# Designs tried in a protein design chat: VHH binders against Myosin phosphatase Rho-interacting protein (MPRIP). Part 12

Target 1, 108 residues: Myosin phosphatase Rho-interacting protein (MPRIP), of Homo sapiens (Human) (q6wcq1r43to150)
Amino acid sequence: KPIYGGWLLLAPDGTDFDNPVHRSRKWQRRFFILYEHGLLRYALDEMPTTLPQGTINMNQCTDVVDGEGRTGQKFSLCILTPEKEHFIRAETKEIVSGWLEMLMVYPR
Below, E stands for the ipSAE of ESMFold2; O stands for the ipSAE of OpenDDE; V2 stands for 0.75 times the mean of E and O plus 0.25 times the DockQ between their complexes.

## First folded at step 7 (VHH; framework vhh_vobarilizumab_d1)

Design c2 (from b10 with V104I Y106F; at its last look DockQ between E and O 0.47; V2 from the best seeds 0.00; counts 0 for: pae E 6.2 > 2)
Fold by OpenDDE, look of step 7:
Structure c2 (fold): chain B 108 residues (1-108), chain A 126 residues (1-126)
Amino acid sequence: as target 1 above (108 residues)
Amino acid sequence: EVQLVESGGGLVQPGGSLRLSCAASGFTFSDYAMAWYRQAPGKGRELVAGIYSGGSTSYADSVKGRFTISRDNAKNTLYLQMNSLRPEDTAVYYCAAKLYRGTIRFDSSGYTYDYWGQGTLVTVSS
């Protein structure tokens, strides 16, 4: 079952924030849902039946860290998984703090 | 003050139609996802239909093809067109509103809503 959700901005796949050209790439607004079994999905809207565009298995997450240093964007997080890094950001500090609280329990 | 006021409920024969309305006030209606729930006597509250900020809709399987949820943002009104009504549709129907801009914490029942109406009774009986 879902336990937490909300709108976030997602960096495009393959973004290398060390590349100045990639830093200007537009982040995409997606609706994220965290499930109790550790799946984090994101979709185009908040409708539960909307097919997700992607998923992150938080059970495989190795770390969740502040993303501002990497991305230059405030209220951003980096979710580290074995396969890739995922960059998300919120509109406010309060929102990103809530997500950090929910996600930081997963890294192993 | 936030208000959701349902109307349009009543007694109808099986196969009949009703149109429910939910008049919203006290918040920016267009920013909210809206939903209809219903609660039959002795049963729990269940989702009937939802309409989201982008205009997408969702329906419970039991009402698909029969019910249509819509909204008029200019009138701050949510609607539920109910066709081909059945006795099992008998329930108190509730309007609900949820802002999804921030974060939401789900309870055991799934999506939670910020505001609820008092409900309108729909009785389907011959």
Scores: ipSAE 0.122, ipTM 0.552, lowest interface PAE 1.6, mean pLDDT 90
Fold by ESMFold2, look of step 7:
Structure c2 (fold): chain B 108 residues (1-108), chain A 126 residues (1-126)
Amino acid sequence: as target 1 above (108 residues)
Amino acid sequence: EVQLVESGGGLVQPGGSLRLSCAASGFTFSDYAMAWYRQAPGKGRELVAGIYSGGSTSYADSVKGRFTISRDNAKNTLYLQMNSLRPEDTAVYYCAAKLYRGTIRFDSSGYTYDYWGQGTLVTVSS
């Protein structure tokens, strides 16, 4: 069932990038797994049975866009859902490009 | 370039203890999932214990409660503390590593460990 995975940095939940205090928050290192049915889950390590810290339903995703303008961080993406914006960043352009390719199939 | 070197094997009496070490070089140790495997005479190689880059561990049923896997990322070293040793624990013990940094496609059955050490012999005999 898993189809793609890797380490990413996730902005803390509730981060408002227009608030300078929030822009200094430490991003959370999480292992993301994309499952074939559109579940994107993240956890503290790469084992699929590790209790997830959270999930994103990519089937509800409306867009995946470059995040640099909002976050100030290179290699970042914004995953847009009706309920929340999720911000991730990768260590390299190659990693973020691979994630964008995999995630862009879901927006309506 | 990448090297895994096991040490700490030897002869020990039943009920005894040994601590195996695996010194790693040539890669960023903290990014790797690590494992111990063993191969007894006349048997296939089997997983003993694993430790993921995030710290979660797993153990074969035959060693649960007796063996403890750990890692010291500052020293680039994987450990196996083996207590209450039994003759059936006699085997060559191998250190293995798999890189999970970057991205992984899961649609292949080829998720084997990338690097292996040469092994250290543990003999449990009275």
Scores: ipSAE 0.036, ipTM 0.510, lowest interface PAE 6.2, mean pLDDT 82
ESMFold2 (binder alone), look of step 7: mean pLDDT 82; pTM 0.832

Design c3 (at its last look DockQ between E and O 0.52; V2 from the best seeds 0.00; counts 0 for: pae E 8.3 > 2)
Fold by ESMFold2, look of step 7:
Structure c3 (fold): chain B 108 residues (1-108), chain A 126 residues (1-126)
Amino acid sequence: as target 1 above (108 residues)
Amino acid sequence: EVQLVESGGGLVQPGGSLRLSCAASGFTFDRYAMAWYRQAPGKGRELVAGIYSGGSTSYADSVKGRFTISRDNAKNTLYLQMNSLRPEDTAVYYCAAKLYYGSIKYDSSGYTYDYWGQGTLVTVSS
């Protein structure tokens, strides 16, 4: 069952914020749904049945940290997993704070 | 200020039809998912039908094939056409809207809604 959801901007897969060419990449608008079993999935629209573009296993998440230092963007978070770093951005402080609250329970 | 105002409720015999309307104001209507919920006396509020901003629809199993949700974005109005009505459909029907730009917490119905109307009563009895 989903427990939280909303629109966020997702940095393109493989973005290296130390590389100027990568920093010019357009962030991808995705609808994120957090499920009670720890799956965080994202898709092109808000329908739960839409085929997801990707997932993040929050049960493997090692940290959720403020992303501004890495990305240069306000209201951003870095989700760290063993496989890669995921960078998300919200349009307001209130939205990113709500997401941090929901996600910060997963890191060990 | 967001307002959702339902109308079209009333008394109808089993097998009859009724159309509910929800007039919406105070927001950019076409950016919102809309839904109809209902609450029977002594029971909880349940989802009846939803329509997403892109036009896709969903229905509770109990109303599939009998009810049709639709929206007219030019008139800022949500509709529920109810056919083949049964006494079990007796309830207060609520219009609801979900903003796609905010974060939401889900409940047992799969989605939560940001705004609710005051309801319109539908009574189906002989």
Scores: ipSAE 0.012, ipTM 0.402, lowest interface PAE 8.3, mean pLDDT 82
Fold by OpenDDE, look of step 7:
Structure c3 (fold): chain B 108 residues (1-108), chain A 126 residues (1-126)
Amino acid sequence: as target 1 above (108 residues)
Amino acid sequence: EVQLVESGGGLVQPGGSLRLSCAASGFTFDRYAMAWYRQAPGKGRELVAGIYSGGSTSYADSVKGRFTISRDNAKNTLYLQMNSLRPEDTAVYYCAAKLYYGSIKYDSSGYTYDYWGQGTLVTVSS
């Protein structure tokens, strides 16, 4: 069952923030839902039954860190998994703080 | 000041149709998920239909195929087209708004709303 959710901006897959060209890529507004079993999904809207566009297995997360230094974007986080890095950002400091609190428990 | 004002209710015969409207003001309508609820006399309030900011819709089983929820963001208006009405559809219908702008913690209910209208009465009777 879902335990936490909200709108965030997601960096496009393959974004290399060390590349100036990639830094200008538009982030995508997606609705994220964190489930009790540790999956973090994102979709086009708030409806839980909306087909997700992607899923992050937080059980495999190795770290959750502030993303501002990497992305140049305020209120951003980097979710590190063995597969890849995921960059998300919130509209406000309060929102990203809430997500950090929810996600920081997973890194092992 | 936030307002949700329902309209379009009334008396209709079984098999008839009604279109409810909910005029919203005082908030950024296009960022809210909207829903219609109804409450029959002596019964609890129940979800009828929901529409999310992305346009996805959901319906109670009892109204699937008969009711259609839609929204016009330019007019800040929520609609409920009700066809093939039945006596058991008799209820006060409420418009509700939920902001998913911020992060939310899901509780056992899974869905709470920030704003409610005063309701409009729909009576289906021969």
Scores: ipSAE 0.120, ipTM 0.529, lowest interface PAE 1.7, mean pLDDT 91
ESMFold2 (binder alone), look of step 7: mean pLDDT 83; pTM 0.839

Design c4 (from b10 with K98R R101K D107E S108G G110T T112V; at its last look DockQ between E and O 0.34; V2 from the best seeds 0.00; counts 0 for: pae E 5.5 > 2, unsure alone 62.3 < 65)
Fold by OpenDDE, look of step 7:
Structure c4 (fold): chain B 108 residues (1-108), chain A 126 residues (1-126)
Amino acid sequence: as target 1 above (108 residues)
Amino acid sequence: EVQLVESGGGLVQPGGSLRLSCAASGFTFSDYAMAWYRQAPGKGRELVAGIYSGGSTSYADSVKGRFTISRDNAKNTLYLQMNSLRPEDTAVYYCAARLYKGTVRYEGSTYVYDYWGQGTLVTVSS
Protein backbone atom coordinates (compact mmCIF):
# COMPACT_ATOMS: atom_id res chain seq x y z
CA LYS B 1 0.00 0.00 0.00
CA PRO B 2 1.19 3.50 -0.78
CA ILE B 3 1.95 5.66 2.21
CA TYR B 4 3.55 8.79 0.80
CA GLY B 5 3.97 10.42 -2.54
CA GLY B 6 4.82 13.54 -4.43
CA TRP B 7 6.58 15.24 -7.23
CA LEU B 8 10.34 15.33 -7.16
CA LEU B 9 13.12 15.92 -9.56
CA LEU B 10 15.28 12.94 -10.32
CA ALA B 11 18.83 13.16 -11.54
CA PRO B 12 19.43 11.14 -14.65
CA ASP B 13 20.95 7.74 -14.22
CA GLY B 14 24.69 7.69 -14.32
CA THR B 15 25.06 11.29 -13.28
CA ASP B 16 28.47 11.98 -11.85
CA PHE B 17 28.25 15.26 -10.05
CA ASP B 18 32.00 15.48 -9.91
CA ASN B 19 31.89 15.92 -13.64
CA PRO B 20 31.04 19.50 -14.57
CA VAL B 21 29.33 18.30 -17.70
CA HIS B 22 27.03 16.07 -15.73
CA ARG B 23 26.14 18.84 -13.32
CA SER B 24 24.34 20.59 -16.11
CA ARG B 25 22.22 17.60 -17.00
CA LYS B 26 18.54 18.26 -16.67
CA TRP B 27 16.75 16.65 -13.78
CA GLN B 28 13.54 14.85 -14.56
CA ARG B 29 10.30 15.64 -12.87
CA ARG B 30 8.73 12.42 -11.66
CA PHE B 31 6.02 11.42 -9.29
CA PHE B 32 7.31 9.32 -6.44
CA ILE B 33 5.31 6.90 -4.36
CA LEU B 34 6.63 5.23 -1.25
CA TYR B 35 5.00 1.99 -0.32
CA GLU B 36 4.81 0.52 3.14
CA HIS B 37 6.85 -2.46 2.08
CA GLY B 38 9.77 -0.21 1.29
CA LEU B 39 9.63 0.31 -2.44
CA LEU B 40 9.95 3.81 -3.77
CA ARG B 41 8.63 4.06 -7.27
CA TYR B 42 8.63 6.94 -9.69
CA ALA B 43 6.57 7.58 -12.78
CA LEU B 44 5.67 10.26 -15.27
CA ASP B 45 2.58 11.19 -13.32
CA GLU B 46 0.68 10.35 -10.20
CA MET B 47 -2.03 8.33 -11.88
CA PRO B 48 -2.41 4.92 -10.31
CA THR B 49 -2.49 3.29 -13.71
CA THR B 50 0.72 4.88 -14.88
CA LEU B 51 3.51 2.40 -15.11
CA PRO B 52 6.57 3.18 -13.06
CA GLN B 53 9.74 4.15 -14.80
CA GLY B 54 11.83 2.92 -11.94
CA THR B 55 11.95 1.80 -8.37
CA ILE B 56 14.27 2.19 -5.45
CA ASN B 57 14.24 -0.53 -2.85
CA MET B 58 14.53 1.41 0.34
CA ASN B 59 15.03 -1.81 2.23
CA GLN B 60 18.48 -1.90 0.68
CA CYS B 61 19.18 1.72 1.44
CA THR B 62 22.32 2.27 3.46
CA ASP B 63 21.89 5.99 3.97
CA VAL B 64 19.85 9.04 3.10
CA VAL B 65 21.83 12.24 3.18
CA ASP B 66 21.58 15.83 2.16
CA GLY B 67 22.47 16.15 -1.46
CA GLU B 68 23.31 19.80 -1.78
CA GLY B 69 26.99 19.31 -1.20
CA ARG B 70 27.15 16.64 -3.86
CA THR B 71 24.80 18.06 -6.44
CA GLY B 72 24.93 21.76 -5.82
CA GLN B 73 21.15 21.71 -5.79
CA LYS B 74 19.12 22.90 -2.86
CA PHE B 75 16.53 20.64 -1.33
CA SER B 76 18.19 17.56 -2.70
CA LEU B 77 18.76 14.18 -1.15
CA CYS B 78 21.04 11.33 -1.92
CA ILE B 79 19.68 7.87 -1.40
CA LEU B 80 22.52 5.43 -1.07
CA THR B 81 21.98 1.86 -2.12
CA PRO B 82 24.51 -0.87 -2.72
CA GLU B 83 23.68 -0.66 -6.38
CA LYS B 84 24.01 3.06 -6.86
CA GLU B 85 23.32 6.53 -5.57
CA HIS B 86 19.97 8.11 -6.27
CA PHE B 87 19.65 11.86 -6.31
CA ILE B 88 16.31 13.51 -5.83
CA ARG B 89 15.33 17.06 -5.10
CA ALA B 90 12.22 18.94 -4.17
CA GLU B 91 10.92 22.34 -5.08
CA THR B 92 10.84 23.53 -1.49
CA LYS B 93 12.48 22.91 1.82
CA GLU B 94 9.22 21.76 3.29
CA ILE B 95 8.76 19.12 0.67
CA VAL B 96 12.24 17.70 0.95
CA SER B 97 11.96 17.70 4.71
CA GLY B 98 8.88 15.60 4.43
CA TRP B 99 10.60 13.13 2.20
CA LEU B 100 13.63 12.99 4.43
CA GLU B 101 11.41 12.15 7.33
CA MET B 102 9.77 9.37 5.42
CA LEU B 103 12.96 7.93 3.97
CA MET B 104 15.38 8.27 6.85
CA VAL B 105 13.82 5.37 8.69
CA TYR B 106 15.08 2.88 6.15
CA PRO B 107 18.86 3.08 6.29
CA ARG B 108 20.39 0.14 8.04
CA GLU A 1 -10.33 29.91 6.12
CA VAL A 2 -10.43 27.16 3.57
CA GLN A 3 -13.77 26.63 1.92
CA LEU A 4 -15.10 24.40 -0.78
CA VAL A 5 -18.63 25.13 -1.84
CA GLU A 6 -20.37 22.86 -4.29
CA SER A 7 -23.28 23.93 -6.44
CA GLY A 8 -25.22 22.83 -9.47
CA GLY A 9 -26.91 19.78 -8.08
CA GLY A 10 -30.56 19.05 -8.63
CA LEU A 11 -33.14 16.73 -10.06
CA VAL A 12 -32.69 15.49 -13.59
CA GLN A 13 -34.17 12.77 -15.73
CA PRO A 14 -32.15 9.84 -16.92
CA GLY A 15 -30.07 10.83 -19.90
CA GLY A 16 -29.92 14.41 -18.72
CA SER A 17 -26.94 16.55 -17.92
CA LEU A 18 -25.71 18.64 -15.03
CA ARG A 19 -22.68 20.72 -14.42
CA LEU A 20 -21.40 20.91 -10.89
CA SER A 21 -19.18 23.66 -9.63
CA CYS A 22 -16.95 23.86 -6.62
CA ALA A 23 -15.82 27.28 -5.52
CA ALA A 24 -12.59 27.13 -3.62
CA SER A 25 -11.15 29.72 -1.30
CA GLY A 26 -8.58 30.04 1.42
CA PHE A 27 -5.73 28.35 -0.39
CA THR A 28 -3.74 28.57 -3.59
CA PHE A 29 -6.11 26.63 -5.76
CA SER A 30 -3.74 26.10 -8.66
CA ASP A 31 -1.17 24.35 -6.56
CA TYR A 32 -3.30 21.45 -5.46
CA ALA A 33 -5.03 18.46 -6.87
CA MET A 34 -8.79 18.38 -6.78
CA ALA A 35 -11.37 15.66 -6.96
CA TRP A 36 -15.02 14.90 -7.01
CA TYR A 37 -16.41 12.22 -4.78
CA ARG A 38 -19.93 11.02 -4.37
CA GLN A 39 -21.91 9.15 -1.79
CA ALA A 40 -25.10 7.41 -2.70
CA PRO A 41 -27.69 6.55 -0.10
CA GLY A 42 -26.56 3.58 1.93
CA LYS A 43 -23.20 3.44 0.20
CA GLY A 44 -19.72 4.62 0.95
CA ARG A 45 -18.03 7.63 -0.51
CA GLU A 46 -16.32 6.89 -3.80
CA LEU A 47 -14.04 8.71 -6.16
CA VAL A 48 -15.74 10.06 -9.23
CA ALA A 49 -13.02 12.06 -10.90
CA GLY A 50 -9.73 13.63 -10.06
CA ILE A 51 -7.36 16.23 -11.42
CA TYR A 52 -3.85 15.51 -10.41
CA SER A 53 -1.23 18.08 -9.62
CA GLY A 54 0.47 17.30 -12.88
CA GLY A 55 -2.69 18.08 -14.78
CA SER A 56 -3.74 14.56 -15.58
CA THR A 57 -7.26 13.40 -14.94
CA SER A 58 -8.79 10.16 -13.83
CA TYR A 59 -12.29 8.83 -13.65
CA ALA A 60 -14.15 6.03 -12.02
CA ASP A 61 -14.97 3.33 -14.51
CA SER A 62 -18.65 3.91 -13.97
CA VAL A 63 -18.47 7.49 -15.21
CA LYS A 64 -15.83 7.28 -17.91
CA GLY A 65 -17.01 8.78 -21.14
CA ARG A 66 -19.89 10.53 -19.42
CA PHE A 67 -18.30 12.82 -16.87
CA THR A 68 -15.59 15.39 -17.36
CA ILE A 69 -13.65 17.07 -14.60
CA SER A 70 -12.06 20.42 -15.24
CA ARG A 71 -10.85 23.45 -13.42
CA ASP A 72 -10.49 27.16 -13.87
CA ASN A 73 -7.63 28.34 -11.80
CA ALA A 74 -8.41 31.96 -12.49
CA LYS A 75 -11.79 31.47 -10.91
CA ASN A 76 -10.66 29.03 -8.25
CA THR A 77 -13.39 26.73 -9.44
CA LEU A 78 -13.60 23.02 -10.06
CA TYR A 79 -16.19 21.64 -12.42
CA LEU A 80 -17.83 18.33 -13.13
CA GLN A 81 -19.72 18.04 -16.35
CA MET A 82 -22.09 15.12 -16.06
CA ASN A 83 -23.72 13.83 -19.20
CA SER A 84 -25.93 10.85 -19.86
CA LEU A 85 -26.88 10.69 -16.23
CA ARG A 86 -28.23 7.47 -14.81
CA PRO A 87 -30.28 6.70 -11.73
CA GLU A 88 -27.23 5.08 -10.20
CA ASP A 89 -25.48 8.44 -10.38
CA THR A 90 -27.82 9.69 -7.69
CA ALA A 91 -25.68 10.82 -4.80
CA VAL A 92 -24.32 13.72 -2.86
CA TYR A 93 -21.32 14.97 -4.74
CA TYR A 94 -18.39 16.37 -2.83
CA CYS A 95 -15.49 18.49 -3.86
CA ALA A 96 -12.17 17.59 -2.30
CA ALA A 97 -8.78 19.28 -2.17
CA ARG A 98 -5.32 18.15 -1.23
CA LEU A 99 -3.30 20.84 0.44
CA TYR A 100 0.17 19.41 0.12
CA LYS A 101 1.93 21.07 -2.72
CA GLY A 102 3.80 18.34 -4.49
CA THR A 103 3.08 15.72 -1.87
CA VAL A 104 0.39 13.15 -1.37
CA ARG A 105 -0.76 11.18 1.61
CA TYR A 106 -2.48 7.89 1.37
CA GLU A 107 -4.91 5.97 3.47
CA GLY A 108 -4.98 2.50 2.23
CA SER A 109 -4.86 2.73 -1.52
CA THR A 110 -6.67 6.04 -1.70
CA TYR A 111 -5.56 9.63 -1.51
CA VAL A 112 -6.10 11.66 1.60
CA TYR A 113 -7.84 14.92 0.95
CA ASP A 114 -7.55 17.61 3.54
CA TYR A 115 -10.62 19.63 2.75
CA TRP A 116 -14.09 18.70 1.66
CA GLY A 117 -17.14 20.59 0.62
CA GLN A 118 -20.53 20.10 2.15
CA GLY A 119 -21.75 18.45 -0.98
CA THR A 120 -24.47 18.98 -3.51
CA LEU A 121 -27.26 16.53 -4.15
CA VAL A 122 -27.74 15.08 -7.58
CA THR A 123 -30.90 13.09 -8.12
CA VAL A 124 -31.45 11.22 -11.32
CA SER A 125 -34.98 9.96 -11.57
CA SER A 126 -37.72 9.60 -14.13
Scores: ipSAE 0.296, ipTM 0.645, lowest interface PAE 1.1, mean pLDDT 93
Fold by ESMFold2, look of step 7:
Structure c4 (fold): chain B 108 residues (1-108), chain A 126 residues (1-126)
Amino acid sequence: as target 1 above (108 residues)
Amino acid sequence: EVQLVESGGGLVQPGGSLRLSCAASGFTFSDYAMAWYRQAPGKGRELVAGIYSGGSTSYADSVKGRFTISRDNAKNTLYLQMNSLRPEDTAVYYCAARLYKGTVRYEGSTYVYDYWGQGTLVTVSS
């Protein structure tokens, strides 16, 4: 059952924010859907049946932290999991705050 | 300024076909979901078909199997192929662009913008 969704920008996998070439990479526009059971999936459009480009298991999330220090981008979050760090960015403070509220219930 | 300009309407006999086009300008076409709506005389506007930026489509039950929505992002153009036309398809057809810039709670939804063309008339009669 989906509970929350919206467009976000996702940093490309493997982006090293200390590398100036990587900092110039275009963030990927993805529609994120958070499901009640803790799956956060993202895809190229807002249809739930669209083949996802990827997923994040929020049940394995260890922290959701402000991302500005690492990314240099306002309204960004870092989602920490044992497998990867995921960096997302919203268009406004209001949008990123809504996402933080929805996601912060999962760490640990 | 956002502009949506429809063309391709006209008079056609029942069972005939038409192809509608919508030329878009003033925005980044490939970023937005697009749709066709129609309004018959004396009725409200209704959704006919939608197409999202990734290419997924949806259709009203009344046109499913007869109409095909498509888009060409290189030409900033939305299309509606209408086959097996019926008199009840008679309406002014409108191109629309829908912007998502907020979030969706699945107990409700938030939409911020819809842009509309001026419409193209399709008349199906003998």
Scores: ipSAE 0.036, ipTM 0.515, lowest interface PAE 5.5, mean pLDDT 83
ESMFold2 (binder alone), look of step 7: mean pLDDT 78; pTM 0.777

Design c5 (from b10 with Y100W V104I; at its last look DockQ between E and O 0.55; V2 from the best seeds 0.00; counts 0 for: pae E 7.8 > 2, unsure alone 64.2 < 65)
Fold by ESMFold2, look of step 7:
Structure c5 (fold): chain B 108 residues (1-108), chain A 126 residues (1-126)
Amino acid sequence: as target 1 above (108 residues)
Amino acid sequence: EVQLVESGGGLVQPGGSLRLSCAASGFTFSDYAMAWYRQAPGKGRELVAGIYSGGSTSYADSVKGRFTISRDNAKNTLYLQMNSLRPEDTAVYYCAAKLWRGTIRYDSSGYTYDYWGQGTLVTVSS
């Protein structure tokens, strides 16, 4: 059952922000849906039935932190899981703050 | 100021066609989901068709194959081409928009739409 959603920019998988070639990569516009059971999935459009491009298991999340120091981008967050780091950006402070509030309930 | 203005409704015989338009203003049209809803007298409002900012479309089962939703981002206009009209299609048709400046909290019905037009009447009668 979805509980929250919205458009965000997602850094490509495997982006190393310390590598200058990687820092020039285009972030990908994806529609994110957070489900009540802790699945955060993203897809090419806002329809909940659209085949997702990927998922983030928020039940495995260890922290959600401000991403600006790592990415150099305003309104960015880093979602930390044991397997990898996920980087997202919003267009405004209001959007990123709402996402942080929703996502911060998961880290342990 | 967000405005949605429907037009194109009218009287038509069964089997006929109508094209509805919804002129949108006050937001960046190409980034938002749009939909058509309808409401027959004494009944609830029902989804007819939707078109999302990524271009995907959806249709109620009762109109699949007969109705086509489309959008013209250059003109900020949403369309509904209605073919093979039946008396059961008689209703007031509403344009709706979901404004993506923020985020969406989902409720028990799924998506919610932030803005609605005043409606345009479609009557299908012999």
Scores: ipSAE 0.014, ipTM 0.398, lowest interface PAE 7.8, mean pLDDT 82
Fold by OpenDDE, look of step 7:
Structure c5 (fold): chain B 108 residues (1-108), chain A 126 residues (1-126)
Amino acid sequence: as target 1 above (108 residues)
Amino acid sequence: EVQLVESGGGLVQPGGSLRLSCAASGFTFSDYAMAWYRQAPGKGRELVAGIYSGGSTSYADSVKGRFTISRDNAKNTLYLQMNSLRPEDTAVYYCAAKLWRGTIRYDSSGYTYDYWGQGTLVTVSS
């Protein structure tokens, strides 16, 4: 079952923030849902039945860190998985703090 | 001050129709997702219908095809058209609001909402 959700901005897949050209790439507004079993999904809208565009298995997450140093964007997080890094950011400090609280319990 | 005021409830015979309204004030209505919940006597509160930021809707299986949720942002009003009413639809119906830009916490009934109305009673009986 879903336990937490909300709108976030997602960096495009393959973004290398060490590349100045990639830093200007537009982030995508997606609705994220965290499920009790540890999957974090994102989709085009907030409907639970909407097919997700992607998922992050938080059970495989190795770390969740502040993303501002990497991305240059305030209220951003980096979710580290064995396969790749995921960059998300919120509109406000309060929102990103809530997500950090929910996600920080997963890193192994 | 934030207010959600439901109206339109009453007594209706099985097969009849009612239209509930929820008048919202004290917040930017168009920024909020809205939903109808209901609570029958002796039962828990359950989601009936929701309308999302993009206008998409969702319904409980028990009301699909019979109920329609809609909103008028110009009037800051949420509606629930209830057709083909059944005795099991008898309940207090609540209007709820949640800002989509914020964070949503899910409970056993679905979303947790920022604001709730006081409810309006719908009784379906012959």
Scores: ipSAE 0.150, ipTM 0.586, lowest interface PAE 1.3, mean pLDDT 91
ESMFold2 (binder alone), look of step 7: mean pLDDT 80; pTM 0.802

Design c6 (from b10 with S58K K98R; at its last look DockQ between E and O 0.06; V2 from the best seeds 0.00; counts 0 for: pae E 11.6 > 2, placed apart)
Fold by OpenDDE, look of step 7:
Structure c6 (fold): chain B 108 residues (1-108), chain A 126 residues (1-126)
Amino acid sequence: as target 1 above (108 residues)
Amino acid sequence: EVQLVESGGGLVQPGGSLRLSCAASGFTFSDYAMAWYRQAPGKGRELVAGIYSGGSTKYADSVKGRFTISRDNAKNTLYLQMNSLRPEDTAVYYCAARLYRGTVRYDSSGYTYDYWGQGTLVTVSS
């Protein structure tokens, strides 16, 4: 079952924020859904039948940290997994705070 | 009090047409994204069509080209025009409303919508 969801901006895959050229890459607006079993999916819209473009297994998450220092973007988070880092950003402080609350329980 | 009341369901032959209506009250209709869902006996609830507050639409592949979702904000009414109906379209059809938000908490139903109607039965049979 889904437990939490909303629109966020997702940094393009492969973005290296230490590269000035990559810092100008446009973030993509995606709808994120967190499921009770620990998967975080994102898709082009909120419709349940829309195929996800990607998934993050939060059960494998090693850390969730503020992303502003890395990305230069306010209201951003970095989700660290063994596979790679995922960068997400909210439009407001309230929204990102809600996501942080929901995701911070997974790192162990 | 918020209400979503579906109407227009009934029995129709294959190839026939029906027009469903959903009368909304108790909230600012124009601010909400709306959708039609359906549930056939023994199956899960599935999206049929959605329409955003701005008027953009989305359809399930199974109904694309046959069904049309629309809204009349002045009448607080959502519509579903169903053409070329098939037996597999038989289901209870539900109207749903959701205020556009940056974040949503899902209820026990597993959907993002704030309000649901009681549904209207559509039966397609020869």
Scores: ipSAE 0.090, ipTM 0.518, lowest interface PAE 1.5, mean pLDDT 91
Fold by ESMFold2, look of step 7:
Structure c6 (fold): chain B 108 residues (1-108), chain A 126 residues (1-126)
Amino acid sequence: as target 1 above (108 residues)
Amino acid sequence: EVQLVESGGGLVQPGGSLRLSCAASGFTFSDYAMAWYRQAPGKGRELVAGIYSGGSTKYADSVKGRFTISRDNAKNTLYLQMNSLRPEDTAVYYCAARLYRGTVRYDSSGYTYDYWGQGTLVTVSS
């Protein structure tokens, strides 16, 4: 059921990168697991049974785009859903590229 | 560069004890699940014990009650305490680190591991 996983940094919920106060917020280190049916969930550790801190329904995702223009951070992505934008960043280009390839299949 | 370096292997009598160490460098140690695997001559590698980043542990049935896996995140070091050793424990023991990449199977005795050490030989004989 899980198909991909790894550590990423997640921008705090409700972060507005056009607001300078928000740009100083500490990004949250979370372990992300992508499930084959399109659920992207994140938690404090890598165990699938750990209570998730949150989820992103990739089946409602409208686009996955490069995040550097919005966040000012290299190796970042913006996951767009009808309800909100989610921002993640990886420590290397290789990690973010792997995630982009896995997530790009979902946008409608 | 990621490195895993095992130490503490050697020759030990049946019933004896041995402690293995694995020094890790080049990655954020505390974020990764870690494991010990072993490979006896002519056999494939098999899981001995695993420890998740949150501290939960798992053991092969053959070592439960005798072996204890632990980690010291401040020292970037993984340990395996081996008690009540038997001749069938003779093997090269490998340290492994893992990050979920690609297909993951949670109901098997082994997960995909990204990085491996060179191994340390443990010989249990009289």
Scores: ipSAE 0.000, ipTM 0.214, lowest interface PAE 11.6, mean pLDDT 82
ESMFold2 (binder alone), look of step 7: mean pLDDT 80; pTM 0.811

## First folded at step 8 (VHH)

Design d1 (framework vhh_vobarilizumab_d1; at its last look DockQ between E and O 0.65; V2 from the best seeds 0.00; counts 0 for: pae E 5.5 > 2)
Fold by OpenDDE, look of step 8:
Structure d1 (fold): chain B 108 residues (1-108), chain A 124 residues (1-124)
Amino acid sequence: as target 1 above (108 residues)
Amino acid sequence: EVQLVESGGGLVQPGGSLRLSCAASGFTFSDYAMAWYRQAPGKGRELVARIYSGGSTSYADSVKGRFTISRDNAKNTLYLQMNSLRPEDTAVYYCAAKLYRGTIRYTESAYDYWGQGTLVTVSS
């Protein structure tokens, strides 16, 4: 069952923030839902039955860190998984702090 | 001050139609998902229909094909078109608003704001 959710901005797949050209790539607004079993999914809208555009298995997450140093964007996080890095950001400090609290329990 | 004011309820015969309205004020209507709930005598409150901020809709199985939820953001108004009404549709209908722009905890209260309700009676 879902436990936490909200709108966030997601960096496009393949974004390399060490490349200045990639820093200008537009982030995409997606609705994220965190489920009790550790699945983090994101979709185009709030409807739970909307097919997700992607998922992150938080049980495989190795770290959740502040993303500002990497992305140059305030209120951003980097979710590290074995396969890739996921960059998300919120509109406010309060929102990103809430997500950090919810996600930081998963890294092992 | 936040307000949700339902209107359009009344007495109607089976097979008839009715259109409910919910006038919203005191908050940014376009940012909120909206829903209609109903509570029949002696029963619990149940979801009838929901419309998200982006316009996507969902319906209870009991009203699919008969009811249509819609919104006019310019007028800050939520609507419920009810066709082919049945006696079992008799209930007080409530308008509700939920903000998804921020974060939500699914274990908390489902909706931020509620209307006072409007009575719909379907009877021959």
Scores: ipSAE 0.161, ipTM 0.603, lowest interface PAE 1.2, mean pLDDT 92
Fold by ESMFold2, look of step 8:
Structure d1 (fold): chain B 108 residues (1-108), chain A 124 residues (1-124)
Amino acid sequence: as target 1 above (108 residues)
Amino acid sequence: EVQLVESGGGLVQPGGSLRLSCAASGFTFSDYAMAWYRQAPGKGRELVARIYSGGSTSYADSVKGRFTISRDNAKNTLYLQMNSLRPEDTAVYYCAAKLYRGTIRYTESAYDYWGQGTLVTVSS
């Protein structure tokens, strides 16, 4: 069942921050919902039944780390999975810290 | 400062219609879910309808097909069109907003702000 949610900015899928052209891409505002079983889904609005734009299986996540070194953006996180890297950004340190705490505990 | 001000309540006969409005200020209206709740005498507040920031809606079973929630983001206004009114619809109707300036723990109330209410009386 959902346990945590909120608006975050998501880097476009396939963004390579080592490629200067990609660093000008606009981050997309998405509503994220974290479910107790480790599914992290995001969509265009806060309605839980809205078809998600994507999902991240936090049970496959290898690490969640600070993103500033890779993205150049404050309050950003890198979610590392075997398939790909996901980059998110919050408006404040308090919001990103809350997400980090929630996301780091799922592989148990 | 966030403000929600309801209007449009009144006395109407069974089978009649009313349109409620909620003027919102103090926040970026288009980014947030809005809802109507009602409270009949001696009862708790109950959800009537909600509308998400993207325009999707949901309704309580007791009002489906009779009530329509809508929003005008350019005017920062939430509406409730109430048709085929019944005596059991008599209540104070409240506008509610959920402001996501942070995060939600789903074990808490979903709505942060409430208006003062507008009275709807359905009686012969």
Scores: ipSAE 0.041, ipTM 0.547, lowest interface PAE 5.5, mean pLDDT 84
ESMFold2 (binder alone), look of step 8: mean pLDDT 83; pTM 0.834

